# Ledger of designs, part 3: VHH binders against Galectin-4 (LGALS4)

Target 1, 332 residues: Galectin-4 (LGALS4), of Bos taurus (Bovine) (q3t0d6)
Amino acid sequence: MAFVPAPGYQPTYNPTLPYHNPIPGGLRVGMSVYIQGVASEHMKRFFVNFEVGQGQGADVAFHFNPRFDGWDKVVLNSKQNGSWGQEERKMSMPFRKGAAFELVFMVMTEHFKVVVNGTPFHEFKHRIPLQMVTHLHVDGDLMLQSINFIGGQPPSNQMPMPAQAYPMPMSAQAYPSPGQYYQQQSRLPTMEGPPAFNPPVPFNGRLQGGLIVRRTIIIKGYIPPTAKSFVINFKVGSSGDVALHINPRMTEGAVVRNSFLNGSWGSEERKVSYNPFGPGQFFDLSVRCGADRFKVYANGKHLFDFSHRLSAFQRVDLVEIHGDVTLSYVQI

## First folded at step 1 (VHH)

Design a24 (framework vhh_6fv0_2)
Fold by ESMFold2-Fast, scan of step 1:
Structure a24 (fold): chain B 332 residues (1-332), chain A 125 residues (1-125)
Amino acid sequence: as target 1 above (332 residues)
Amino acid sequence: QVQLQESGGGLVQPGGSLRLSCAASGFTFDDYAMYWVRQAPEKGLEWVSTISWSGGSTYYKDSVKGRFTVSRDNAKNTLYLQMNSLKPEDAAQYYCAKDSGYYGSGSYEDYFDYRGQGTQVTVSS
């Protein structure tokens, strides 16, 4: 089954260069743009542009440009009416030729916050109103693994959706009709809790309202080159039952799944057609709660299903992540 | 080299108390969940308790809830099991174990990448 995007989670996997596409819904404060890729072994430069429109000579609200051709540096600038503005330079280089990276642009009220491989890098003050930015343009000496537009959804009640009442569509979030928006919303994955950016490991997150049908948990992370294994548990805090245990084992090349119910482990499930958890790699994992099973996708591809073994799965109120993994984003 | 050393077992009267300790070395103790498991004569291994890496989450076999308390001191690399209101059915060899992340159906050997030598608990009048 094809990956289904969620509101506030709009990934594109393995896009070709140049990438030059609309930003879904435009830029909004609270939105983050996650770019996972690999710098070419012979990289001279690449760029990421936030652009006003798509045409040749479009204004560039923010130009982010790491360069290895000359002194290693990152150039940051804007372009209006074909003319570059005042250049900002960082003489530190957060990228490595041939290495996988994660580059995050967080849209703040006063600036873009740039984070590279989990480390804050730069803050670029807005020079063009962010509401005018419509397109993301990426090109140069890299390969793209994914581009994901996360967050920027209108503020909503953080409590679980009541059975008889759903949040109203906001006017800024324009769907063709309120009925169509509610129908799409009811069929799409839901994300209930606040996002955690670069949370420490071990991670323990509370699922407010528990695990319900269509709830989707997003985990973006990195597997260090020396990593042996890590664990993701969907737990019932009051009993200690684990409805779904996901255990990638880099030393074995395995993705183990199991349950721990009433003090007993069940039968291991291991079969996958694709193993996304390699040393030195970034991953994007989504775990969706279905009526009869969990559906798990990694890097946009279906990874496995796990039939419910805990019938009262709505009692799951804890997501636990521990072991040899670095987390960049968790949405529960 | 991973090492786990249990202590604190002994003979106790029904209704009595014992505190078991497990000294851990050779790994980063606060990165792993830890377990207490037991084996009575003529019985298989039974899971007794689990404690998360931080000590923030604890889990118990139904028959020991309210009587046993698991805890850990990450600064001392030590795991504890406080056992109150001991019953004859609690008599067993008690082992601490480091979480392996690997679990087979029906086999506690697959739960652990390492298990200690154990400490004997006898409940006798």
Scores: ipSAE 0.000, ipTM 0.111, lowest interface PAE 21.7, mean pLDDT 80

Design a25 (framework vhh_6fv0_2)
Fold by ESMFold2-Fast, scan of step 1:
Structure a25 (fold): chain B 332 residues (1-332), chain A 125 residues (1-125)
Amino acid sequence: as target 1 above (332 residues)
Amino acid sequence: QVQLQESGGGLVQPGGSLRLSCAASGFTFSSYDMYWVRQAPEKGLEWVSTISSSGGSTYYKDSVKGRFTVSRDNAKNTLYLQMNSLKPEDAAQYYCARGEWDYGDYSLEYYFDYRGQGTQVTVSS
């Protein structure tokens, strides 16, 4: 991996199908599962399953199954003791063959809330206790760009698992650990603010406590097909200084970086080995504050570094995002 | 002029032990988290261990837990990796590194400001 995840932020980039892996720490109220991918141009169907264990006969707490191999529909169901339950169906299709999508499962107390491309789609009431769900299984006619498990933990490097958030005794719940997070909390990037879900653009977020070493800002978004450019600024509100200006320009095929300090733009930096910002594409961007520089990753891959030009970068207390972009998730 | 120099590698039998060292110079060693990473022949870089700048916290790859111990001596600007109960799977070029180390299931790539030349560990019967 090219990025150390913060507690409650567990992405996998470009996984191969079938994807069938443990949900880090198990399924919890307040958790969201973000799936970004592309529906095959010849798609008949794909599915997303929340499963009890990893056996072939595993119970399925929630089966989400869009189908083009008949009337366009999304089938939702569960499987218990080898038998499918009462089918729920939506005759509306939020996916398009050949198109990129973002599919979000929000784990609520009474149901899974399904959001597709920023639009609420369905609520599926829990039929199996969510504490029994241990695995996510994805397969079918799609390509996965990312799967990310977000939330279900305090947005702090301190990640106590409150007993009161889960039925006792904890020993009765055999959930896979999210790796060694509990041993690595003091080394992980800081997630200090509450997440913003589908915030409007322009976005203005306050960096409470300012920009500190290891603080990581996560931006998940979508670039509309007609988009020309958008901007992300790390700004000192009191002076208007911009420590880091990130300006993807779709028309130029460029990712421009610069600073605006003491009333002057600095020299542009443009070099990247790849460009993650294309029209009609979803992206996952993380901006991490290092001691000597910003480290920026897109879709799990290192994109660029930007050496600090503002020596007192702790004064940065504002993140601005504006222009031709739609935001699905911002964590600052 | 930042420099990292590993030593202590060699040939051992399965079940044997080695102690690797990394001499650091050209920067304030006590201010940085340090890393041990390895690369087996025809394989990518693999994270092995992390130690905090103070030495108060240590982290390990699951397959080496209980067998490897990382430590540091900030007065001597030296990083160590004690390797016990070595297995054939541990054979690799071992590097110490400074910089951002990323683990997990995001991608296969890793980033360091500086990395040493490495020291070879061979585990053979």
Scores: ipSAE 0.000, ipTM 0.109, lowest interface PAE 20.9, mean pLDDT 81

Design a26 (framework vhh_6fv0_2)
Fold by ESMFold2-Fast, scan of step 1:
Structure a26 (fold): chain B 332 residues (1-332), chain A 125 residues (1-125)
Amino acid sequence: as target 1 above (332 residues)
Amino acid sequence: QVQLQESGGGLVQPGGSLRLSCAASGFTFSNYAMYWVRQAPEKGLEWVSTISYSGDSTYYKDSVKGRFTVSRDNAKNTLYLQMNSLKPEDAAQYYCAKEGPYSSGWYDETEFDYRGQGTQVTVSS
């Protein structure tokens, strides 16, 4: 199952290793590459490469390589015309064997900014022009949970259809401007607010224009090992009514859903086929507003539906997130 | 190659019952949520029901809640829709569907990976 919320958000869930695929629309300033995975319990090494083309002898604009074989370190380098450049080395290790991680590469004008588990780790100055980078290559002793390309709005070059994928638009003749691109994507779920990167908790985001059919809210976060519970509310600010209350409870192993309307809690819904919210885990949550219900996906899998209890759900104008959770990305 | 084959439709009088079946092949059925959607003449697709991977969670359009029951048999790769107390407004071509690449939307057929050929349900005396 692939869930693509909007242009500029390109998730791939549970990819197999080696991962070696084009970066959608190429690499651009303002893009972030989010990698969620688990370091193998017996990890020696893994790497993430930003590559110029897909061939065996391709130049590597940025090679990111944590190593547990020998003294713990992260090696950073580039490869041009078959030769490795000057190695940069960090003798600090932000990864732990057997532990889940989130690794983020932020594409800045002068460098790649590397963030691990929400903490800035390194800045790697560009040695090869960004425009030459076309592919992401990941391999080694890890399990990938997801890879997401976020921000830097190139056109989405492929429109999925039932049972098949459409050919990508002709790049020279049919390359749309950013405005035309959004018009062409009118059938995709919409995301209307600006993204929030590593926002503090509690989080309060306004839904400009309110909650409408197709509007999709994305929440990427982390559940600390000692976390007990956290809350996501879809709220009518003027009345305090909560149309949808999502309450993961780590101590109970439950994902509680309810509403708070006219001063009263409704009936709890708890049933799920799997629970994506565990201590020490990263999650990718998508909440989509449908005509009849909310549709909620976690880590690319359907988690639950919640039938509308507030008939005028368009009045929902606030998303609140609070409790024992760390947020890396929120798009409303 | 993914294939979905619906059956069990027919003509029924108001208040009657029908049981629809969908035989699935070409994918790991137990790993995907499944849907029933319907389309009446000159109307768009309407979502009717959702069932989770394991069959543990079910969801329904308000107008069919209490009358329709979705179920699945993962050992047989088969999806079912039990329809009771059928009304004239339930008359439509019924399709089973696998979740689509954008989302599990039920108002746009392009949001499903696959839909079957459908089975016609007619409600009249």
Scores: ipSAE 0.000, ipTM 0.230, lowest interface PAE 18.7, mean pLDDT 81

Design a27 (framework vhh_6fv0_2)
Fold by ESMFold2-Fast, scan of step 1:
Structure a27 (fold): chain B 332 residues (1-332), chain A 124 residues (1-124)
Amino acid sequence: as target 1 above (332 residues)
Amino acid sequence: QVQLQESGGGLVQPGGSLRLSCAASGFTFSSYGMYWVRQAPEKGLEWVSTISGSGDYTYYKDSVKGRFTVSRDNAKNTLYLQMNSLKPEDAAQYYCATDTEYYDILTGPEFDYRGQGTQVTVSS
């Protein structure tokens, strides 16, 4: 992991199948599970299970199962005490053989909300209490790019509370964001603002407190198949200076970096050992402010460093994202 | 748990050479950028060099460029720093680092957990 995990942001990159691991802190209302992957060109089916324990024959609170073997459909069900429940079925197929996808499970009070490629797909009513769910299990005809658990974790520095004689109102409970947790850890990456889910492009986010050492910006997005280029700018709003300009160019196969200071572009930097920005691909980008440079990771791998050209980089107070990209998650 | 162990330091004359090594474990080595940093008493912690996970992309501090070469062997989970034409100002404790949770070198002077490092001393 290129990024130091927090209870509210827990990425795993390029996991092998079968993926069968604990959900950090278990499921909570307000948590989202982001799965980025590629459906196999020969795909018959894959599944995502939210499971009670890790053992063979574990109960399955939610089974999500797209199938191309027969009529295209997505099957949704639960398994309790070794028996499958009443099957729910969608005869619409949001996945395509050979295509990259983003699959998001949002944990709501009454149901799992399923979102595929930014489009709401289904709501699956809870059949097993969320507190019982401990593991995520993924297998079948796909390749996993990333799994990320976002939100839902209480601060780890809180002392365990004694059991209450009466239930706490749900509306009285706070949902800590990754930014709220990281602000308390001076050695860890900091995330200052609230997350934006599926924000529109162009995106303009204010960096409250400015760009400081260890501040980390997370961008999850998708590059449409017809996309030519997009831009991420770290900008001083008052002057228009751009400390770091990141410009993926899909037609050139390039990741261009530069600065725009005092009305002039600097020298382009282009060297990368791999390019994570392809048409039809999802990406996970982290940009961390270091003392000497920006450190940029994509899909769990170091992509480039960019030495500071604006000496007063703390003056950067704006992140702009525009061009041929769609955004699923931005944390600044 | 991330574990990094530096070795290869020693005493050399000005103009001499040393090769430092860093043995890494506890993470997927090839997926992470690696760093060499050094600390002399008057300078604090200084970044020296960066290498990408693949080894194809390198960066250097201006004062060491052309004299130092960073490399890695992903099959052996080992990072290297070849130091040529050593100068008295290169004398320092040298540490390797990565972006994983227990050995991030982009911490302030308060970073106490950085392992033992390897000492480089350059005579007058």
Scores: ipSAE 0.000, ipTM 0.211, lowest interface PAE 17.0, mean pLDDT 80

Design a28 (framework vhh_6fv0_2)
Fold by ESMFold2-Fast, scan of step 1:
Structure a28 (fold): chain B 332 residues (1-332), chain A 127 residues (1-127)
Amino acid sequence: as target 1 above (332 residues)
Amino acid sequence: QVQLQESGGGLVQPGGSLRLSCAASGFTFSDYAMYWVRQAPEKGLEWVSTISTSGGSTYYKDSVKGRFTVSRDNAKNTLYLQMNSLKPEDAAQYYCARDLGEEWYDSSGYTYGMDVRGQGTQVTVSS
């Protein structure tokens, strides 16, 4: 079963091309768009468009277009009222044919900041007010693994003030109550800490308030081609107890799970129907705390459950990540 | 699998009319904005017209405004260009293209995004 999107984390996994969909809540300063994919072995071009309104005939606030046909380059431009603007060109190519990539667009006040495989690439100054951008469009010679809209809280809803001198009937004052907005939010997974962008490994994140039912930890990362293994621990910092130990082992092709409680390792769990942790691959991991178990999803697909072995799991106050992995995003 | 087949070109006198057609197959036609572009001998590709996915928005090169009309029939997977009051400078090979966001520079320095497919259809204007 796929992970349910939260307002600050809205993934789409394995979308078909062309991808052409609304940006949830539109573009806002502080939002990031994470695109994980594979450049075709025979790639000529692909593009990512931030568009004004519905449909491919709409204005394009930002067109990002890497090209292998002709001289290797990345073209950046906008389209207004059917006319392309002044082209910006980068004569360096951050993508490789046949290789997996992570492409991140960070929405800043004055520009889009483009990051490819963890390396800053370009800053594209806004030519169209970002508030006008409503859709993301991706197509060309690639396969999409995921598209994720992260951060940039939606604007707060304000009830309009009625300009009436008379008492109004309840139906004329039918505004959504603040409670109705909170009711919608109460059913979604919680993410309580600030996000960490491209944090170093080893990573140690404090889980403020401890692990509670519905709390969801998000880990986006990359497995280097020479990687042997890495570890994710859900730990009680004061005792050193590990409630959940996740240990992908690339050499063995295994995803090992265990606990370390009262100085002893428990029984290993290894069963998975697929292994998302391949050398040279990007992954998106979600770990959700349930009442009876952890539920773990990788790349939008259920990977495993792990029944609680630490009954007082709310004591878990540390997420530790170490070993042969590069991290692009951690949200706890 | 993706195919765009242009037709309807020919020889006309100045002031004459032609209707070009572009038959699309191998993709979901209604999901793409479409372009008409042209190439005269010894010149680069020039953008002529764009039509939105629904046909609700159309855009034209300044020199053809009021004379050319682009339209589409999504039920028939067909794009059209009605050309009236043709001038000698309109003589060119005409191509249809789907909008993939790719950018090309025409001879005037404008950029336009398109994926040009097929052999095109020749338009000649002479007396």
Scores: ipSAE 0.000, ipTM 0.089, lowest interface PAE 20.9, mean pLDDT 80

Design a29 (framework vhh_6fv0_2)
Fold by ESMFold2-Fast, scan of step 1:
Structure a29 (fold): chain B 332 residues (1-332), chain A 128 residues (1-128)
Amino acid sequence: as target 1 above (332 residues)
Amino acid sequence: QVQLQESGGGLVQPGGSLRLSCAASGFTFSSYEMYWVRQAPEKGLEWVSTISSSGSTIYYKDSVKGRFTVSRDNAKNTLYLQMNSLKPEDAAQYYCAKSTYEWDESGYTEYYYGMDVRGQGTQVTVSS
């Protein structure tokens, strides 16, 4: 079964450069744009643009441009009517050549808040009304691992893009409008609570209403270079039973799954076709509760299924994350 | 011919002050961003400060903030670095450098920042 994103969670995995695509539902306050990538060993520069419209020479509401050519710096600016505005600059470089990174743009009422590898970096005041921003453009000396649009919902009455109204669709790029897309997704996996941004480890989150069919838990994190292992438990708080225990072991190169029911560990499951949990790497984990099993995806790829061992899985009311991991985003 | 000539270095006690100067010639000084950089014995080159062409935008290395002040006099084609509360770790050969201007990869014109020209430097020694 194909990966099914939850409403307000819109990942694209391993996009090619240049990336130049519509922002689902447009840019909205409360939205976050998560970009995971790797800076090239030979990097001179890359950029991330929030753009007005689709054309070449479009206005740029926010241009984010780290540069290793010359003295290391990050340049921030806007472009209106073909002219660059007043440059803002940081003479500190949060990126490292050849290293994986996570770059987050949080859309606030007065500014974009920029967070790099979990550390606040800059606030860029809006120079163009945010509702005019329609596209994200990324290019330069990097490789993209994922781009994810998180949070916010488009207006329920949003009109379809003109391109979608073609009477004879011959377009390989046909897609639902942002409003239609979110309405379709509202029948799919649920995400109940508010997101946790850069929560501390150990993490303990309550599943309000417990595990239900189609509930999806999202975990974005980073595995430090010296990490040995970490744990994710889906737990019944009242009994201490663990319906699903996920234990990535970096030293063994294993992803161990098990249950802890009635005081006893069950049989370990270890088989995976690939291991997404490498030292120095960012990961995106999706755990969906199905009627028969948990479905787990990492970095957009199916990782494993785990058949329910706790028949009353609806009693699971806790998600615990502990061990050698840093968390950037958790949604339960 | 672009030329940069640093001066004002010397020997001072910890906590002392020095004022460095950089005399520029052979280019339109007022059109270029300028830098102060330093190199300690047996260590790599280190950025210290940046000043915009007008002098209105200034950046400092974190370890020198509050102690060093960069300024420029475009009428005299001169760049300055006022160094107060000097520490032993500030001992280095100090250089001034100019930016370049070139076309960006996106096809729009903007300043390329780098060290395409630097002077012979001026030595700063901090010891008792």
Scores: ipSAE 0.012, ipTM 0.478, lowest interface PAE 7.8, mean pLDDT 82

Design a3 (framework vhh_nb_b201)
Fold by ESMFold2-Fast, scan of step 1:
Structure a3 (fold): chain B 332 residues (1-332), chain A 124 residues (1-124)
Amino acid sequence: as target 1 above (332 residues)
Amino acid sequence: QVQLQESGGGLVQAGGSLRLSCAASGSIFSDYAMGWYRQAPGKEREFVATIYSGGSTYYADSVKGRFTISRDNAKNTVYLQMNSLKPEDTAVYYCARDSGYSSGWYDLSEYDYWGQGTQVTVSS
């Protein structure tokens, strides 16, 4: 499987259950954990735990547990020294058996903010210092499409930390240590704009400094069941030229790519080996600007390349997203 | 500090087979995608095949079904098995290590280490 990693963007695609792994760099204020999956058609329950260590009987800082066995509810709690704390309950169910979902945990100073399918669901006040949380544990009656840690890498997209020396985050193991100077990170994807969380559609984002080699645009979204089509344009604001036009068409089952230069559409490109844009589906799209072409990945898999048709692609200073799509995260 | 060394090239008749090897020395072979590229006389360097750290593979349309890329992490080696060779496959074949991007396609910024190349000549 292929994907495009970027600083502050740490995806794992199609992980098997149970998922029980370190949180890259540990849990920090300003970090978000994006989970995309499908609730089993026969779901009884699943859980997401933020855990203190990986050992058996580890303390659980936050236990998120939707249940269809009995009355539909979501149970939220913590576990310290083998004992569950005071249960919080939501007698509403944001998940549907057999349906795709997006579940987001935002780490705030005072609480975890939980967002389901773009709708705020709950705020769970910290009961265990967040610095003690090291692992994410997911299991139960679901299939995972992706788990993504966003904003977990210095210096991107995090709240100020105390002015003190602390060990290099595990997520930074991809970067050269003092003994690994030959492994430079100057060739990795860059992300330069501020993130937008659940932005409205139409979306218009400015590319500060324009489109440069290695710049990576991340788009997480959802295709409504009644959607007909939507558009992503990489545009020159001053002329209206479109260097890359991506147009998923649900009725045709097509992913159309083209350019609009000097008042004329070019030749359509349509060939893909798979189509990630189905009705009722969540997607994770990465668009990287290469020296010769755009490289586009969806849900961790290469989708298409698009050779540059605008030779001065650095003039591209707008990303537009419009049409029948909802957006959960855009990073430009 | 990473060095890549190709071997296994040579002269072969159309319809024949060759197996190319690329030995890597230096750091952390198993964490990187490895690729094969080729350059025919008078042409730009073009993508042939890639294998990601997890073992998934991608091929150029011109070689799909005829070439197979594989890796042996214990030996720090990547291989390209070339079957049903055509005169159009004549080129210098280069091994490349991904910069950690996990991209399967060549771009000037995507690969940080290249081998010296090995010549493959296919006669009719």
Scores: ipSAE 0.000, ipTM 0.116, lowest interface PAE 20.6, mean pLDDT 80

Design a30 (framework vhh_6fv0_2)
Fold by ESMFold2-Fast, scan of step 1:
Structure a30 (fold): chain B 332 residues (1-332), chain A 125 residues (1-125)
Amino acid sequence: as target 1 above (332 residues)
Amino acid sequence: QVQLQESGGGLVQPGGSLRLSCAASGFTFGDYAMYWVRQAPEKGLEWVSTISGSGGSTYYKDSVKGRFTVSRDNAKNTLYLQMNSLKPEDAAQYYCARVSGLYFGSGTLSAFDYRGQGTQVTVSS
């Protein structure tokens, strides 16, 4: 039990195939579905389906199907009342046999936007109303590393009510709305800032309000095959002190942790049961601030804890990411 | 104005020893952690060792642990790297470095605010 899901961030790690499960809260405009996996060395085909219901023979709002059997291509289509629609084809293959990939479906108002390994690939216009889509189905010649539903907001946030001709002035003493209950969920991880999609490296993100207990930082990225090292710093901008320095070193096969306080490096910590930062690999990292320590998880599995060395960790107001890494998503 | 100047490199046989020195000026030397980094031909920058400002804490790349020893003399503003049991894979241009505000540790040469011109270490028979 690695990471507690939060509204708007719903990961599933290392799911078995076939993956055929409900989309949390259903499919919604503004949602992104992140799929990290590895194409089989002997891949013929795999598919990703957005389905209406969970039964056998369900309608398919969007079928995404890369094929290496025959001419390399990606087939895109829908299925309604047991009949396939007009096929769309891309004779460009963004996947490589045996290689790790990140496949992102962004739900836009008029279409699904498909992004592969950070590069826009295709736009598939909606053929079935999005509100009818309830399930994600993945199967074929791949291994799944993770599936993550990002941007799942409550229904009231998806359909703003039209302004009425005679709006009433609002009072601070109006009776509590149902939303106030969810706003008081102090047991769940908090995510304060807006997400950054495919941000450039070096990345410098400001922690508005500083680092507080239960604040969780999410970093999704990729280690290029030629990468040597990269750094994640939790920093006090005014002094330059680094409360937590995470330094994956691909040449050493190490994940180094340390602090840099008052001009001095502290004691190096290196012990991990596994290393998620291999060349050619995608990763999903979460860093949660606890009362006594940072709790760090990679690809859904506990990686390490780091006891606070900066007592006033609330002074941390900057997250820096530098070096040989490509970023697909950062939430601080 | 920060200045760093390395010396002590040269040619040695496998199993030999060298002592590198780095003369620092332009800053309060004992207030800063110092780094040794190296770059072999056709390879990227590699971090080798770190020493805290006081000299009380030292850190090493796994492949050099037990063979290399970093030290400093804050009264003389000098950083040292004692290299024993040298291997062909240790052949590289060696740099002493200081980081100001970046905290890369093992990043590229361009990630360090200050570094010297380097001193060449060659290991061959």
Scores: ipSAE 0.000, ipTM 0.121, lowest interface PAE 19.6, mean pLDDT 80

